# Designs tried in a protein design chat: VHH binders against F-box protein At1g11810. Part 1

No score or structure here was measured in a lab: all are predicted.

Target 1, 377 residues: F-box protein At1g11810, of Arabidopsis thaliana (Mouse-ear cress) (q9sa94)
Amino acid sequence: MTTTMSTLPVVLVDEILARVPITSLRSLRSTCKKWEASSKTNLVGGKATARKSSHVGFILIGDKICSMKLDLNGGDDFVDTSVNQVSAFDGFAISQLFHCDGLLFCISNNHYSNYTLMVCNMYLGETRLIQNRSLFESYQNFCSYAFGYDSSKNRNHKILRNNSVSGGYEIYSLKSDSWKDLNVDLEKSIHLWRLGSVSLKGNAYFRVIKVIEEGVWEYNLLCFDFTRESFGKLLSLPFESLGDEGEGIMVISCVRDDHLAVLYQRDTLGIWISTEIEPNKVSWREFLQVDLATLDGFPDVFIAGRFIVDEEKQVVVVFGQETELDLNHGNAFIFGRDGYFTSFTVGDAPPEDFTSYVPSLVSLQIDKTGKRKARDD
Below, numbering starts at 1 at the first letter of every chain, in headers, positions and changes, except where a header shows other numbers; Kabat numbers aren't used for antibody chains.
F, E and O are the ipSAE of ESMFold2-Fast, ESMFold2 and OpenDDE, as the mean of both directions, binder to target and target to binder. V2 is 0.75 times the mean of E and O plus 0.25 times the DockQ between their complexes.
[cut] stands for letters that were removed.
Atom coordinates printed by the task and the answers are left out, and those that the model quotes come from them; centres of patches stay.

## First folded at step 1 (VHH)

Design e8
Fold by OpenDDE, look of step 4:
Structure e8 (fold): chain B 377 residues (1-377), chain A 125 residues (1-125)
Amino acid sequence: as target 1 above (377 residues)
Amino acid sequence: QVQLQESGGGLVQPGSSLRLSCAASGFTFSSYAMHWVRQAPGKGPEWVSSISGSGGSTNYATSVKGRFSISRDNPSKTLYLQMNSLRPEDSAVYYCARTYEITYSGDTYTYFDYRGQGTQVTVSS
């Protein structure tokens, strides 16, 4: 019997699926029905666990979305990094990238005048262009975005958008393919960061600043609940961040799909991971604290942009930019316990908007009735 | 207390010029970028123009570029919008708005926090 791709043992197929780049999953699905079935099974069964040893996701480098695989298991060269531009976004200048439950939400800027909102399922190879309301076209560059889903049975993905000019909010529903105005009110002293919201368990968490007085502000964390379509209470951070005493840099990230991590950079680099997190409550544990001044080879000026926590290796990978060195190079640093420190270069620019990727079976197709075609499980 | 007060609006004919003013008080005016935004009936707010705290940088919406000019006088804490070649579609309530900027990772983020009560501009034959 001639060994064909369709006759390969399931175990081998699974191994192949676990090793292929995330951008190749679509191609794998098209190989044969058996591979498609195996792929689906692996996705549903959470066996995406085989990729546990590596960090796989999408990043924004410049205005290009790239796939990244980061392997921290390497010997002396602790880092094996593979970065590839995603062709699906060719022709688009991407300004922001969000990830939620296997879907990508992208914002494309066409010379300050035309913004295109796109949701993409990389696994299915589907893209939905979201029509903008004319009302927001003129000031989209000032908008903050969040991407999440509700607790419905089929997880309705939603986009929150803030109008910075009017202070208003609107919410897009993938299921209904429509925008609606959202009557939510934040204190005037609270401002959402345009970039850096993170999706976790369907909710979005924002870096926010609370203005205390003119020129004095502090970082806070704020959750938007996409089920209730409301903001939670300001969540306490495990560090003090008053802006008048030296502005630190705060970055947030997900630790897999379970926890939120916060990075705070000043003279020291602190990383905390949530132990419990809800829209109105959070608890933290310290993961790592590093005195940056003690590290040989660490640049004098570094701005953290994104970071990845590896709990297994007990290290943090921080992507950022050296401001003094007009070096259009993306620099990454790995920090560990007991003074562990190393660096590597990622691309021509510092990576932004890193998001861990888990494939999704959520179809982005709209039926003739305006309803999303539920792919029959 | 932060205060912004717009003035200079009115009824004018198409092709005419109008100069809006915004008097600011209660904050360090030069430390903030200032903006003009407008809202026409039945439409959402539209950003019109911006000027940096120092006045060294200006930006305009495509719809007004070449016709409108934003300026500021920091000593008097006044923001201006010179509107030339006015069109009926320019009819709106015009607001001056304060923004503050936060730089993070090389990007500057602008946040609106205060605006005035607005001044009505009506362009009609």
Scores: ipSAE 0.020, ipTM 0.422, lowest interface PAE 6.5, mean pLDDT 83
Fold by ESMFold2, look of step 4:
Structure e8 (fold): chain B 377 residues (1-377), chain A 125 residues (1-125)
Amino acid sequence: as target 1 above (377 residues)
Amino acid sequence: QVQLQESGGGLVQPGSSLRLSCAASGFTFSSYAMHWVRQAPGKGPEWVSSISGSGGSTNYATSVKGRFSISRDNPSKTLYLQMNSLRPEDSAVYYCARTYEITYSGDTYTYFDYRGQGTQVTVSS
């Protein structure tokens, strides 16, 4: 006698989308359209000598996704912010957020001990839940993720997953709605940080560590090419990190979907922007150098998180990672040249991540017929 | 020369108990969290249980909670898994692994380090 397990029914994507409140999706879509229109405006009004620069995106605070609009003004009150929790994600405790091509990839772990993977198109008001490959592999805290697309004519969006329990890599294709195992040629000494990837022009860039020996490591940069489905070679950084363990902080971000930026914090805060960036090639230029020790009134505890580069205003906006909220300073800072800085607050806790927004026409609804099946209508 | 050697598997009937052992050498055993991971034929690896370096904190997959118990003996550098009320779906090769963590500003990377051949557990009929 053998015990037989039943297989749970597969949930159709259309049924999953019907469970997401449609009014929440339409409201979010309207908000995204308003942000796109606003972000393209250089307002010249009663203070015509001032120019406005706007940044629109999503920010992760605690386990909630919030929408953010950040205006950098040319006059009084240099920064103006609007941060609102996105109600479409109520009922999910979001632990990770990725953006690519106007799509958000989100990871939630509020289904008891299981996690939920979802992709959302904010412009179209569409959400797709992504089926886990195996119930038995789903301890989310042991996975690293990346989100991107290949160079095919219609951009097949993909999710890379590294499961540190198995050491293996998997890749999900939105087009086929399926996972496959991926055999990668990556040294065991190279480790991906769980929250360290950003997407640029369809490929993912990882902040990685290279372990030299137990307890001794250095930062490196690594690209995953979603067209070739392989990692590139280690990319050079514009700074030295060996010997800075525990003291040096590296963060990566995108600039206008065209370039990668890297921040390195030690006794100085350095920001570089790529002049060339491809899976196996990078060149850098300096953007800003700030000696934090020389800033009068700067807080004693500051750990840089995700950041935004504003080339027009010649500033960087850096979200703090440390949870201590100083009464005299916020948890987000703007740094400029010649010792300029200011601070503001973006919630009750340090932001864990930020991503920009760009609209997308990519539909997340599954075709009735699929690419390998005859349609039934 | 990190080594991990699993033992204690076998062929048993449903409802039986087994105790798995993992002998560690070549590293400071008490400095590392330890884990049991299992892999059934034709399936991906499944995390089963973890225990902190001191032994003070334990965690279990929902499929085994209440039936399995992880423990360690730091002086003898040995990790254990007591498996009670075994079911046919518990049949797998069981591996032990150490982890080490690198923490950066609230982000932690955990690496699972497997060194042994595992030990086969088969729950028949």
Scores: ipSAE 0.118, ipTM 0.586, lowest interface PAE 4.2, mean pLDDT 74

## First folded at step 6 (VHH)

Design n10
Fold by ESMFold2, look of step 7:
Structure n10 (fold): chain B 377 residues (1-377), chain A 123 residues (1-123)
Amino acid sequence: as target 1 above (377 residues)
Amino acid sequence: QVQLQESGGGLVQPGSSLRLSCAASGFTFSSYAMHWVRQAPGKGPEWVSSISGSGGSTNYATSVKGRFSISRDNPSKTLYLQMNSLRPEDSAVYYCARTYEVHGEVYSPFDYRGQGTQVTVSS
């Protein structure tokens, strides 16, 4: 069995972040801490003064991956956005995007309907092609994925794959460059959303449906623990979804790399942030509640998509879903306290996904290039 | 209680057409996305086509696009697969499956209830 290492063209981090001289590993870590401190410095001391808050990451618009910088200026409702298509991904139609530990895991439909899985370190310009296990299964577009790492000393990054057609699970290890079958003990009453998971602290979190009886279900939260390679128990949500008759919308996001956030939309829009979260335990605090029916000028039909929490500005940025959004009101909204909201537009179509980004020095290269032994300096 | 019953398979020559049916009962048919999946001897299951609960959205595997057409009749609780220009590679047992569909979003895994229907395209 041979693996061809493939690399995408180098993408300079300065397209979305401040320039960093690549002189040493220690220098880069110091620069990353300065970037973190600079974002906190934009939130300067006076509560009554306007402050700037920045969110940087990658966003999926249609089948294109774009870099995004979102600046929230205080006091004037000014939103400054910068969205640029990442040219390194030209020729790929990206259908899913995951971020974990400074790495991007991308799923692409290539020409001739090839199904390509790749892990990218955008800062180092390194790309690793993940070998599919079977050509026949490469045509399956009903696979769910999760990206994370275990608690080993040097973190082994892993990809969980669920085949909705067969119901089977597989796990890929970057360290071993191989897939294995995974025997998963999940109750048949648990149904997993096919299109996504959110990574936090090495583990993945899924929106699921718990079926109580035929046609009667409620939302739940489920963690896949990449260290134990198993699902945890159902995690409690801070809201009740039973009795909403399928009308409620649940969305999951991360708040920085520290907390999980959950959004629940019915006639009101509720946002909660985890105070503690582990594979088998969660605690929540309320962040924001918005009565959508009381917002003057708010569109008649709105369905929440991905969202970004800004704790310092006490606002949430919510991207709308294409089929349920009036494009004349923009494709993104900012909600705040006391009925504050505004809208803006990102790209030519509603964003499908967003992930924050922090530069990483995790190397994707391994000694698998056709038995080559390093004998030079 | 929940039932899915496939029918309409047979032995045909290459280039022929067949229409498969899947009769559903014991659930609110229009609330579920429906799927066709096929399995040839010694191979894993292969997704063929999907249709939304309303019937307004359809998707096809690349290998069958342009030749197969999925449809549903919600009043009669019946799912169809029209298969044109059949090839020997299409020989398999065909199954229908359902998934929960909430706000247009499909949930895993596929739920199979029938024995399937055999399609054989001659050598």
Scores: ipSAE 0.664, ipTM 0.858, lowest interface PAE 1.0, mean pLDDT 77
Fold by OpenDDE, look of step 7:
Structure n10 (fold): chain B 377 residues (1-377), chain A 123 residues (1-123)
Amino acid sequence: as target 1 above (377 residues)
Amino acid sequence: QVQLQESGGGLVQPGSSLRLSCAASGFTFSSYAMHWVRQAPGKGPEWVSSISGSGGSTNYATSVKGRFSISRDNPSKTLYLQMNSLRPEDSAVYYCARTYEVHGEVYSPFDYRGQGTQVTVSS
């Protein structure tokens, strides 16, 4: 089913239109009549509407991809949230959602024997199904994924996959539409978070643990460079996390497209944002520190799963992870400076894999130009 | 020293049942996610099933879902795989393996696995 621009939630369309330069609006108008109509209504309000501190993106709820709009501009503690299922993914059970450079990368649960990965450009309404390398891949959900692009002029988007069972790595190139084995060596003491990485500036950053001794580990950050197709050095974190049982929870997120943020939750909630970040180097600044015990209404059991940093409002939105211990019914918390604390409900389940939406012009069409029709002479 | 030892494999007829066990020692068993993987001749290793440290969460490969059941006994440090309705394609060496689990999050790769137990399903 050709995902057409017409399948985008209206909220996303509006956001896209608001961000698209006027010079590009003509091109957009020609692609969809609905967009043309919507663009006519929004163009009349030339008022530089104050960049409403709104976060628009995609989330995974259960096995469904949804759009989410989070408006933090509401006066004293008003959060406006809208969540809508994205019809473009109807019929697909999605297990994981990633984003890179305006593209959505989705891992599907076993609905297709030959396709477990899909790439979507929601702006262009294009979808590419990535063929499995082997028939057996449909049975394996124990892979870690990373997404990025190389530094070439046209950016070759790539997918890194780690097979947890074999320990091997594979890399897929969108340009070549092919998989290859990647011989990368990680120290045996380094373990990657299974649910993937965060993409930033063409690279991917993994939450990892480094095992010091049996049962003793510390959190670290590890970059995969998609240009060099290699891992960088372990990147130091701005907090100590050495321990075993009872250690804090580390979560990573992007701040826009420029910085990486780390959340560390123990008795306190700390958020740091990278000032400089490269595959082999990182510097951090503290953004927020909150004593959770001082907050009225904060639950006794909460595990951070995803978070969004709003630098303009100087707040962090934290979504909980559903665990056996914590049946988070879609509750989210907003933390700010000076003890600012509020909560809101996103839906019936906590959102996973929040990705900020950015329009992309990357075509997912495979250039069939290579097969010269043999002229039947 | 970390040790994993599989047992319970054998030759069985199609449609039959088999229960595998994995005895763990040398580590805090309940702090790790445990897994079953299998490898058939001429094929790469295949993930079969996983269970969280607490035992509250289980996952299965599509090929075994509804037929296999993973469980664990943390006090005895034993992992189990109940295999029902066995098929010839289930024939493989079965390995138990561990991964780190932190607050319910699983980390890869498998850092330890047993020597395996042979399961052969043949009429």
Scores: ipSAE 0.784, ipTM 0.908, lowest interface PAE 0.6, mean pLDDT 86

## First folded at step 10 (VHH; from x5 with V102I S108T)

Design y5
Fold by ESMFold2, look of step 11:
Structure y5 (fold): chain B 377 residues (1-377), chain A 123 residues (1-123)
Amino acid sequence: as target 1 above (377 residues)
Amino acid sequence: QVQLQESGGGLVQPGSSLRLSCAASGFTFSSYAMHWVRQAPGKGPEWVSSISGSGGSTYYADSVKGRFSISRDNPSKTLYLQMNSLRPEDSAVYYCARTYEIHGEVYTPFDYRGQGTQVTVSS
């Protein structure tokens, strides 16, 4: 009995694949058929391609998608990063990205004119353009979006769109390749964050505000259930925001695709992780509390952006928002227990977005019903 | 009471310029992002332009980019839209709208309070 790289045990192949940039996995498959078969088996076999102390995903830097691998270690070199621009998107100016079920949903300026919606399988290199609705063309430039799937046998992936101009909702089904108007029962006092949501277990979670009276609001969390195609109840947050108008910053993120995390920044940076989360139910536990005023050498001005939780290392990685930063600090920070912090730089500008990524074998190939007018590649 | 009042429209020839105004009252003007939206007969509302609460960031629909300029004067609580090189396709009722803006992030939907101002570019 002999073994080669193509016949390595599933665990070793997963470790090798987790170390390469995602954009190069096609090259790996094309040079070794058995290696490619092992890659597909390992992905379907349920093992993540990332290490326990590693985070693999995509970030937006400016309007470009980059792949990122972030290794968290102990000692002097706590952070080791690898960031590579994904050249497949060079013709697009990406403004938002969402990850769900191994797929990326991207919003881009196609050819400098109109926002373009596309769903991508970055592992397979497949892209599917989402057709516009000609009936409602004027509202696409100011919309909020969510990406998810229903509980059907083959998971129908769906896109929710809220038109900021009219306040109306519509939902797209990848299976039917069509949009429909959606009647939602949502109080007018609830306003959604324009730039989107995070996906967790097929549903989408929005940062929202509930307006109590003119100029008085509080943060809330709201789930859109893609199976029921409806919003749930406002979900309780583990912090008080009423009376903090204009001061507090709320950010949401996912933890290992199982839990939601919420960050709330005032003079203290607080991180909580959900213990239960469903469209109508949430429970929280505290993860980390950092008093920013007590950190020696910390910048005078810091506004939290997207973040990553590492439960094993007991740290949070927080990207700064686009503000003028101290020359002695990077655009990303790691906070830990007992006043620990450090900074590092990711790309030429602060990342606007980050999604953890688990490669997927879900194909986006079109069937034979497509018209030839649409193909120029 | 929150109020938005649009003005400055009129009947003009192609290639002309107009400056629209939106007078605001009853709220802290600088705390809101402001928007221009237009609606032509038989069509749905169309987003035209947006400006941040501070005035530091401006955005334009592709159909007006390079021809229209949005601005605001926070002390006078007034939003403006300078429209140059007007075309017949720009004919519409123009509305201003506000959205909550919190740390540079806008929360939707748009809030309209005025009757709009008619812009008609003759063909």
Scores: ipSAE 0.689, ipTM 0.867, lowest interface PAE 0.9, mean pLDDT 77
Fold by OpenDDE, look of step 10:
Structure y5 (fold): chain B 377 residues (1-377), chain A 123 residues (1-123)
Amino acid sequence: as target 1 above (377 residues)
Amino acid sequence: QVQLQESGGGLVQPGSSLRLSCAASGFTFSSYAMHWVRQAPGKGPEWVSSISGSGGSTYYADSVKGRFSISRDNPSKTLYLQMNSLRPEDSAVYYCARTYEIHGEVYTPFDYRGQGTQVTVSS
């Protein structure tokens, strides 16, 4: 029997799929029906989780979205990294990148003149441009965005943004392809980081500050529940972050699709992972503490931007900016519990907004009747 | 008490220039990003310009880019908006506002704004 692409054992197909860049998955789907089916099965069955040793996702480098494969088991070298620019975003200067449920939400600011909101399914090769309301022009650059989905049967993906001037909120629904005003009350003492939120299990988590008194604040987390379309209670952090005692840097990330991780950088770098997380409740466990001063070769000035936790390898990868070293390079640092420390270059600019990627079958197409194409079950 | 007080508005002809000032008090001025917003009659507030706490970064709405210049003097706790080549559509009440800035990161929303100063551009 002549071995053809369609006659390959499933195990081999899976192996091939595991090695194919995420940007090429679409092409693989067109190879044959069997490969397409296998691809879909692997997506649905969570076997994509079996890529335990590799982190695959999208990253923003400068104003370009890139795919990144990070292998922390790489041979003689601790790290094997491949970064490729995603051509689907050619012509767009991307300012923000969000990931939720296999979809990318991107904000393009063509030199701060024309903001374009787009949602992309990289697996299906679909892009939806989201039409802005006229009111959006009034507060363009100062919105904080969240990307999530509700608990409906087919998951209605939604975008939240605030009006920075008024403090108001609006919410976009992919299903309805429309914006609506959202009447949510946030305490005046709560301020959101303007550059976005992290999506977890359909909800979004904001890095926020709670102002205690003028000039005195502390970091908190705030969840937006896209099902209820409301904010949860302030979620306490596992560290003290009073601004008057020391202004640390807080970063949040997802640990796969299950947990939230928080990084707090001062003189030390602390990483905590949520054990339980809900809109109104969170518990934490300590993952890593690193004294940065003890690390040879660590830059004097470093600002953490994004990070990845590998629980299997018990390491954290921190992407950040070296402010003093005019090194026009995006660097990443790997920290381990055993005091392990190494670094690698990601690109020509500080990396931002790394998000782990799992392909989605969510169609972004709107029928002529204005109805979203039903998810092919 | 946090206070922001705008001044410098007036009636001017198209093509003319104005310089707005915002006097800040009651807080550490340099620790906050400062902003100009404007509101024309019958319209919602419109963001005009922003400047970082250090003054190192400035941002402008497309409608005013190339014509307006935002600056700040941290020692005197004053925010400025130089408006050149004014147009009738620039007519509005101009407000200064602040946002928290932590390690160069801006937080939202604007928590304080002044009473505003009227700018009217009319031939």
Scores: ipSAE 0.830, ipTM 0.936, lowest interface PAE 0.5, mean pLDDT 86

